# VH-VL binders against Large ribosomal subunit protein uL10m (mRpL10): the designs that were tried, part 183

Target 1, 224 residues: Large ribosomal subunit protein uL10m (mRpL10), of Drosophila melanogaster (Fruit fly) (q9vpl3)
Amino acid sequence: RGKINIQRPKAPHYERARVVAVTQPKYPELPKAKSCFKTRAERTQQQQENPYNEIIAREVRNWLDHSRLVAFFHLSSITADDIFRVRVQLHKQNLHLKSYGSKIIEQAVKNTRYEAIVPLFHSNHCIVFSPDPEKTAALLRIVRRVPQMVLLGGIVEETMLSRNQLVAYAQMPGLHAVQAQLVQTLSQAPGHLIQQLQAHQNSFVQVLDVHAKNQMNEETPKST
Key: E = the ipSAE of ESMFold2; O = the ipSAE of OpenDDE; V2 = 0.75 times the mean of E and O plus 0.25 times the DockQ between their complexes.

## First folded at step 11 (VH-VL)

Design ge7 (from gb40 with heavy chain Y101L, light chain V29I; framework fv_anetumab; at its last look DockQ between E and O 0.04; V2 from the best seeds 0.00; counts 0 for: pae E 10.2 > 2, placed apart)
Fold by ESMFold2, look of step 11:
Structure ge7 (fold): chain C 224 residues (1-224), chain A 119 residues (1-119), chain B 111 residues (1-111)
Amino acid sequence: as target 1 above (224 residues)
Amino acid sequence: QVELVQSGAEVKKPGESLKISCKGSGYSFTDYWIGWVRQAPGKGLEWMGQIYPGDSDTRYSPSFQGQVTISADKSISTAYLQWSSLKASDTAMYYCATSYLYWGEFDYWGQGTLVTVSS
Amino acid sequence: DIALTQPASVSGSPGQSITISCTGTSSDIGGYNYVSWYQQHPGKAPKLMIYDVSNRPSGVSNRFSGSKSGNTASLTISGLQAEDEADYYCSSYDSYSTPYVFGGGTKLTVL
């Protein structure tokens, strides 16, 4: 006949299960304001009006204002456990993984030079924010292990960069030393250098705008 | 300029302890993984483990778990590889390497530390 | 339980193209899109030649290329030169955990 639970006495099994449940890793709870990954929307699905859209758009604007590095990714199917592990790895480097709806992004960047990024959000996506542009290399290093995250491009020091430009930027050694030299140059001839930087930024923005418009045009079928 | 400078060659007897070092410069030491790779004389490369100095997250190859200790002192930008009791089979060249651009892929290497364990 | 198998040696004449293979023992354990190649000359530290299957780090000649087919990654060296004579190691890692591994190595001889 035998005992079906020979190796698992009930009382010790229950006590071990309780200890495991109590001692399971307690990840920090995400703040309610930072729970944009389908948490707030799930709780208020029946609220058809979406009254929190402006609050979330303010959150996006705040991230954009505080971030010197912003990277945009296409996001393929990924488990909640895996994306949480990626978020933890990114957080070690002061890199903050977020996702927002395209309407929210459009509202957040309206009347800014960044309106051109809206077409990047027509599909499933995620965004990484950081105040530290030196962390671009760390970002790329982490996400190369995550095939579900495909880099589309980014913003560094308020300049839009393509994928290849962002990768090239990440490979610049001694970045903080180069930035210190640039600050010294700016203090010596601020007006002239500011014009050169603005012209350089405008040319990059124009290139990104052409690529974004061309991608939008290529996505619209021309055949009947 | 990223640079990794390792401590000098060591000659030891079986059973002795040893701690070798790897000092990193030219980058933010606490923000990148630094790893240890072993190469026995005339043999291939073996990954031993790595540490993230910013929070001391340390990972070991299953083959070396419990045999060595990897640590770091972020105040002096230095990583360490330690044995509590050396074996003759620990005779090898030991490299440190960092994953500065490509973590999990070692793009900058130290010069190596030769450890000889014989009686 | 990832393990990488390389041929012990390969040889070629100057100007030829040669390939070095790296085969995983389990197609489901290692992410082979995360395959890297290292070159090591005698008495020197290894040098990263290829990462992410096919990408070259800055300063690596375009004579070196990488590819993958099924469970096998390949390093191809075109226009073989005498200085290419070295040991070559493939490596791989799990994107979410840390058993990083090197292949056994391949000695390239330039005849």
Scores: ipSAE 0.006, ipTM 0.493, lowest interface PAE 10.2, mean pLDDT 74
Fold by OpenDDE, look of step 11:
Structure ge7 (fold): chain C 224 residues (1-224), chain A 119 residues (1-119), chain B 111 residues (1-111)
Amino acid sequence: as target 1 above (224 residues)
Amino acid sequence: QVELVQSGAEVKKPGESLKISCKGSGYSFTDYWIGWVRQAPGKGLEWMGQIYPGDSDTRYSPSFQGQVTISADKSISTAYLQWSSLKASDTAMYYCATSYLYWGEFDYWGQGTLVTVSS
Amino acid sequence: DIALTQPASVSGSPGQSITISCTGTSSDIGGYNYVSWYQQHPGKAPKLMIYDVSNRPSGVSNRFSGSKSGNTASLTISGLQAEDEADYYCSSYDSYSTPYVFGGGTKLTVL
């Protein structure tokens, strides 16, 4: 009875091997998000080989020109899955997360009002675009949960803002809310003043009435 | 506006081949997944698979793997679902759907294609 | 096949609030916040009502809300209206088996 060498099983007959190969459960590959951020290396390689740098640069310009909110982020060590998650969250808020090579950015913003952003792109970076500046708060809320995304600054309504300024902007009540508050405050001011003025008058009248009543009581002779 | 227009209803016999189509418009067809969802009569929604037209990456549900073929022609912004040999059990409404997102929920749906397979 | 579990049917009166549950596993609902809800009227394509557990697409009534606890997601419809009568499906992202999974669906009847 030949000792079945369990340590080195003889390769199955080629037919069996084919069957085994075909019957091996192919675990579905985990769905990979598309349009994930490429690694720096991949991006660099792409920039070197891609004849479409000009097209991409035009795309960047188009995003810049049509965005009322632009935020710049440094990316630390972040996984593709994390990027995908963030992208999904942002996109649902009409926030578009993009990443471009530094050379592409340079080409895109050359001789434009955006040229000042070039120094922000020396490291791994991403950009968030939005047509809606009111989404700044939403953006910051989302990215706060992503420590790998570090806010560097942004452009809001064609104005370059520092990180701190962008945070401050996000905390400001919308113009309409502020206006509404102002109107409310202004509308309440006269009412409060009137109430205060009336309160003093009423108090004075009450004191006078009490005084008058007391005087009347003193003048009533105790009919012994 | 994003719109998905599917091909018309099909009546087929068992063993016949079929290819139905879904044409997308109003968005960048290559940037988003387009999926197929089956709904048998009186039954629930079943995800069959999806394709990313940009690179033709195709994913199938295990239940539909090898049973159907999903493809896309990005030149005409059209996705396809095809059978080599239909079964009676393939009788269902078939929806194509896409998302405003790269991956995730389906926020845009076609009108559906009814496929009837009867002897 | 990994399916999300929904009640077969739920009913409510106009003006009431109803909740539809969707139970999955740690690999889908419990693992991710990618729960969506779809409304389907008879003979119509599904409509996205909720995404990412609790977010409403534009044009969806604020009467619809979503939540999640553990492996169970919930769709709540407040102020029930006759037009809400439909089938409702939950869905979730699954990273291990199938990228996308639907629940079995719940028929909502407005009494």
Scores: ipSAE 0.006, ipTM 0.502, lowest interface PAE 10.2, mean pLDDT 81
ESMFold2 (binder alone), look of step 11: mean pLDDT 89; pTM 0.922

Design ge8 (from gb173 with light chain G31T Y100F; framework fv_anetumab; at its last look DockQ between E and O 0.16; V2 from the best seeds 0.00; counts 0 for: pae O 5.5 > 2, placed apart)
Fold by ESMFold2, look of step 11:
Structure ge8 (fold): chain C 224 residues (1-224), chain A 119 residues (1-119), chain B 111 residues (1-111)
Amino acid sequence: as target 1 above (224 residues)
Amino acid sequence: QVELVQSGAEVKKPGESLKISCKGSGYSFTDYWIGWVRQAPGKGLEWMGQIYPGDSDTRYSPSFQGQVTISADKSISTAYLQWSSLKASDTAMYYCARSFYYWGEFDYWGQGTLVTVSS
Amino acid sequence: DIALTQPASVSGSPGQSITISCTGTSSDVGTYNYVSWYQQHPGKAPKLMIYDVSNRPSGVSNRFSGSKSGNTASLTISGLQAEDEADYYCSSYTSYSDPFVFGGGTKLTVL
């Protein structure tokens, strides 16, 4: 049996729906005064969206506060089956794959030292959270096999790291104290990461995708 | 150095119970799936099922669901394959193998355990 | 639920290139993104030779390569050597609850 594609195949159905809509009789538009008033459904959605947005923003804040490892990825088109497989695989390693809207992320990091990460979420994205910074190597091992996820950078032990700094952190076996000391040293250029990602976002992601794939091909797997 | 060491060959009669083992070493046992693969004499490989010892998540092939029990004891880094009542058709070589990924990619294999069931 | 069909046997002479096919019953091309190939010598456990259709694990000769076209994955062995004589199995992902299936196997004979 073949796998089904559940990404809601709207294109052909959307085109057929548009042709039907064009050929259907049109009723006169409602008066402007009626169009200005919210419907009951819109009022209910707005009320629910306010509590919903607040709950999600608190969830993001809780993840940030309790995660010693946070990694940010650009997410290219990926099937629902593939993202589910990746999520389950990451979860087995205590790595938690999440995605949130930029407005919710902005709300969650407001008045924190991480407020500069908000531009990363303008594009299609995902975030991986973990309480275990030693799982950085496992994260990169899994993502190496997922070209749709392109590493942008991360946070380790509350320190912002660029993509290259995070890869370097993952490759260092050793004592916790030595790795913590190196993370502090590497954190001295957090503005460079944000500045690179804010410029030419699509072209920048393509350049990082090529570079990340080259880095992932050179990475030494633990299981070989 | 990754190693999977299986228990020794078994000769049993139909109706007897049996539990064979697979001990993993040289890696983090709870971070990898352990799969069991059957090979009847002169036949191909059959995936029977697998377990993730970290949380005991267990999957079975439909052909083997209810026929065997897969389990693990993470305190001694050992996975098990168990029959409550052996049949002559259970005569086969049984391999354990590990996969980092739940969709299978068995990179290290045990030496195999030959199970012979005859009356 | 996917069945994988392989030829029962293939043969080749030393130095030749040979190809072993693995055809699924599924029409979804995504099914073959997780195809692996295993080599099994007589009396030995299988060995992983190819994963993710075309990737080689460390320590596997670059004479072994994998590819996919449509609903068929292929293992190609170039520069055939006597030690390549073995059984070869493809495998694929099916679903989370039943994630793995082997093909029927192909006996490679080196003439």
Scores: ipSAE 0.464, ipTM 0.740, lowest interface PAE 2.5, mean pLDDT 78
Fold by OpenDDE, look of step 11:
Structure ge8 (fold): chain C 224 residues (1-224), chain A 119 residues (1-119), chain B 111 residues (1-111)
Amino acid sequence: as target 1 above (224 residues)
Amino acid sequence: QVELVQSGAEVKKPGESLKISCKGSGYSFTDYWIGWVRQAPGKGLEWMGQIYPGDSDTRYSPSFQGQVTISADKSISTAYLQWSSLKASDTAMYYCARSFYYWGEFDYWGQGTLVTVSS
Amino acid sequence: DIALTQPASVSGSPGQSITISCTGTSSDVGTYNYVSWYQQHPGKAPKLMIYDVSNRPSGVSNRFSGSKSGNTASLTISGLQAEDEADYYCSSYTSYSDPFVFGGGTKLTVL
């Protein structure tokens, strides 16, 4: 009885092969995860045809007006699944990931204080909105795991920040911590000043005392 | 310092209900996931589910769906794992653990709660 | 059921380097860089040793390193010490519905 070659099982009998071929679940090729981000071309085309551009622009404006943290990202090739995962993660941190066409952004920010952001939207991009500026650190932490998201800059508390400035901002102790530190520093300042002022006065008095003692010693006639 | 403190060991009979707790401290409780991990005696780690206390979003492993309830009270920074009816097979060590990410690592763990179900 | 496969046990002498493997499928370890390693001493809670395949948390010794090739993640412990004797578990992201899968664990014995 020939050693059943477990490594190269003999091709099943033609009939069995046929049944196996027919019963092989054609796993639909997982649709090549069409990047949920429509190509720039697709987005541009959709923007031209969408009668709702004004509505969307209004939405963008609303997000901008109600957000205390806005971050702009360049998107490289990213799958829909990856975007979804990132979105979920961001959402849990009260960060809202949105993607809009460049024309919509232009329309939304036209004649507003946000007009300066328009140049950032020349490529595939996404925007993260949050009502909480303290979430900047969380945002940066999350996006570190997403190489497809490149931080371009942002707006924090109505101030436009560069990438580096955002990073620096995220590293800063919270406003309350900074305020506490400031209060502590300010509260210590008078004490230090008083100490310094007193130190100088004390030193001066000591010098005067030494001088006075020296004068007294000079006036004591050496009794021969 | 970040700490997760779990409730003490429990000895129960089959059919009894149980709720164990995990209290977080030293961090913003609402900004991190709390996961529950089961470890049967001499066995490996099993993810049961997790909750985001900030919005109470709760996720279960398919294996534990309907078997347990995970909840949280953010006002006291406490997460809960509860059974309506315990089984002998529920005998295990239960850990709570913190994760910043939905699919992230558990960076801090509770000390564990031993649950013994014996008739 | 997506299972991560670990060797049941590994052993090494003090000062040696040992590697623990964690083999998954192309849909978990092979696809994602969300592999973590946990150390568990007897009667203690697990401790995070490596996250994101190769990153060490603060306070974890540089003797611990992680890597991945294909569908296999690896934990390497260099300069093996007696205190390293423990169970080690790998974990990986798998799916949205089941984001965490643990390996079966590896018992490391230091001789």
Scores: ipSAE 0.022, ipTM 0.582, lowest interface PAE 5.5, mean pLDDT 83
ESMFold2 (binder alone), look of step 11: mean pLDDT 93; pTM 0.952

Design gf1 (from gc10 with light chain V53N; framework fv_anetumab; at its last look DockQ between E and O 0.15; V2 from the best seeds 0.00; counts 0 for: pae E 11.0 > 2, placed apart)
Fold by OpenDDE, look of step 11:
Structure gf1 (fold): chain C 224 residues (1-224), chain A 119 residues (1-119), chain B 111 residues (1-111)
Amino acid sequence: as target 1 above (224 residues)
Amino acid sequence: QVELVQSGAEVKKPGESLKISCKGSGYSFTEYWIGWVRQAPGKGLEWMGIIDPSDSYTRYSPSFQGQVTISADKSISTAYLQWSSLKASDTAMYYCARQWDYSFPLDYWGQGTLVTVSS
Amino acid sequence: DIALTQPASVSGSPGQSITISCTGTSSDIGAYDYVSWYQQHPGKAPKLMIYDNSKRPSGVSNRFSGSKSGNTASLTISGLQAEDEADYYCSSYDSSSTWVVFGGGTKLTVL
C-alpha cells in the first residue's frame, strides 16, 4: 500500500479533477460581513416610520441623559472587525460605542438641550457614551489608535467641548480641579466662551453647508 | 516650553545606513505622537509617518512604507528615523513634529536635520 | 493620489490682504476634515499658523485667519507685512486614506 505522500498529493486523474472541480460546493461567498454600520442607503431605507424608531430614539435620549461623557466621532470606512475590536476595548472601560441614523438622532434630541448635536450626524458618525467623565483619557487613548475615527468633540458634565478642549480635559489631573478651572474660565471670560461656542456653531454650520452643497452637487445630474 | 531638538546634519554615501534623532522636552513625551516630515531641496512637505512613543506604535505613509523605520525611546524622550540603505533621492531636510493624533495638527516642529546623500 | 492644490505663488503689497487657497478633492477635504496651515521661512522649520480650519495657536498674529468652504480652505493674511514673506502649506488628514497630506505650497511675496 503505497505511502500516501501527504505533502505532495499526486494530482488526481484529469477526469477526477474535472469531477472534483464541478462538484466542489460553490460556497456562496460569505456575505461580505455587512459592516455593522448599515450603508447610508440602507439606513435611509430603514428609516421608514418604523415604530421602532421611537424606541431607538428613546434609547438615545436615555444614553444622553445618563451619560456624563459623550464623544462624537466621524467614522470613515471601517471594517466590521475593526469596529468590533474598538467596541470591545471601549466596553472594557465602561465606554459604550453606538451608531444611530441621523433621523433617529433628530427625533431623539428634538426640543431637548441636545438639539445642537444634530448637525454632527449628517455623515457617518459614531458616539461613545460613559457615565464617568474620568474615562475621557481612556477613551481618547483607545480611539487615537483607530485612524478611521476622527474626534469631533464631546459633552463632558453637560458642557459642550471642542475636540481640542476634550483633549485638554483628558490631560488634566483631576475632574474636580478641571471643573473648578472650567467654571473659573467660564466665569471670567463669558465673552470668549460665547465666541468659542459661536465659533463651534459656525464651524458646524459651515460643515453642514458644505455637506448640503455636496449633496446638491451629487444630485445635479451631469447633463450629458 | 515645548521643544523638539533634532540631531545634526548628515552627509552620507549611497548604501550607507543612517539614524537621526528627535528629542522632545517641555511636555509629557508619551502623551503626544511624533510625526516625521520630509522636504526635498526646493520641494514641499511630505508626511512620512507617525509614532506613539508610549508603546512605539507606528504608521507610515504609503510612499515611505518599507523605506524608513520610525522608532522611539521614551526613556530619553527621543524619536528616531532610520534608513538601512540610503539613496541619493533621500537627500532632504527631515523634520520631526509633535502631533496628538492623525487628525491633529503638527503643532511643534524640530529645527530639521539635513541629510545629504552623494556619491 | 490624494492631493491638495495650492497656487504656486501669491503676491501683495504691504498693508494689503491676501488669500491663499487650498483645494482638495471630496476625498481629500471632506466636510469633517480639518485643515491646517503652516508658514515656513527660508531655511526654517514650518510653523503652525491655523488649525481646525480657523483656529489660531497661541502666539500667532490675528492677521492670520482661516476658513473652509466645501473642498476649499483659505488662509487670509490681513495687513500684509514684510515678515509674512514665506512659503505657506495647507495640510489635512484624510480618515479614509489614514495619512496626512500637504499642499504643494504657496510662495508669498511681499512687494
Scores: ipSAE 0.853, ipTM 0.934, lowest interface PAE 0.6, mean pLDDT 87
Fold by ESMFold2, look of step 11:
Structure gf1 (fold): chain C 224 residues (1-224), chain A 119 residues (1-119), chain B 111 residues (1-111)
Amino acid sequence: as target 1 above (224 residues)
Amino acid sequence: QVELVQSGAEVKKPGESLKISCKGSGYSFTEYWIGWVRQAPGKGLEWMGIIDPSDSYTRYSPSFQGQVTISADKSISTAYLQWSSLKASDTAMYYCARQWDYSFPLDYWGQGTLVTVSS
Amino acid sequence: DIALTQPASVSGSPGQSITISCTGTSSDIGAYDYVSWYQQHPGKAPKLMIYDNSKRPSGVSNRFSGSKSGNTASLTISGLQAEDEADYYCSSYDSSSTWVVFGGGTKLTVL
């Protein structure tokens, strides 16, 4: 038997969005003497090219809206085979490696809380998106084998983290695991308790900082 | 605890083949790379190459490209360094080493395998 | 090849501080924060002492510290002890030739 077992409906995707954007009304430049001599292909190509950057910028916004983990990297010279291999390894962990021009990133995040990321894209770069913030540790383990990808920082649960904060976040046990480690430490001999509490408190404070930044991003300022 | 255990010393003649091993334990073998480092008698450290055991991706120093083969068998947590035709100049201590998480060091080293090639 | 330059030897008296230099280029030490330092006693495997320019792995004495300025990395050993007598190697990532390069090594003698 040669049957297709499952066929799923496709969500709108980049190519479909590009076609729609081309058909949307635009305000071309008014015809002038020079415009009267342009070919039809030149006119339609000019109109089509104008919305291309916005289509890609919308893709970036969609990734940002649906990603709980975003990591930014500087990208040194790397072979196409090496970067493809990294992309495959990342994809197995639901981590999506992308690269966009800095102008497109700027357009995508203009007038948003993420506008501060734009300077990260002045050099050769790549971005990793994922809906799974728990995959931060897996991301860093994969990338540590790729010295050409240098971590600059990231966004976890809508909180911007520096490189060191993101690395620390990836190494922390979950909040419940930190609390459980504290309880286990309290049940040990008194002579070891202070050392264990200092280590767990540092990890706990960093987790709370991430959660507090998430609360701050979602809350309005106090009235008076 | 992390350990890298290498195969024992070898005495060989020029032109012979050789395969030495490095077995990792106490960690997830496929989550780290294994590098090979040569140290000729009385000389410094020379990086030879590296392997990702998860998919056998390899990279060689230009000085060693085509002279050795690095491989791994992840099912037994073992990396290998092999020569098809040894030279007297291959006489050296050979180390395997693991790379740390999100840093680029060789953080755990095997005890070394002394290879002596003499006629 | 040897891509990083270290002095062939250094010496110091017990209790003093010494510094071992490691000079590379803008394509290795100058470009990346991946300098490592290794200690090797005679007949033993190397041991990682410093990574990422200045970080110490667990179990390494705080007498060992690392730093970097421009294309030069430095390993400083304070409170020098007889057990510190060994060979010391620096290492870095090098984007222009190979992934890992070592210095030529420095023999530390404790007088």
Scores: ipSAE 0.006, ipTM 0.482, lowest interface PAE 11.0, mean pLDDT 76
ESMFold2 (binder alone), look of step 11: mean pLDDT 91; pTM 0.937

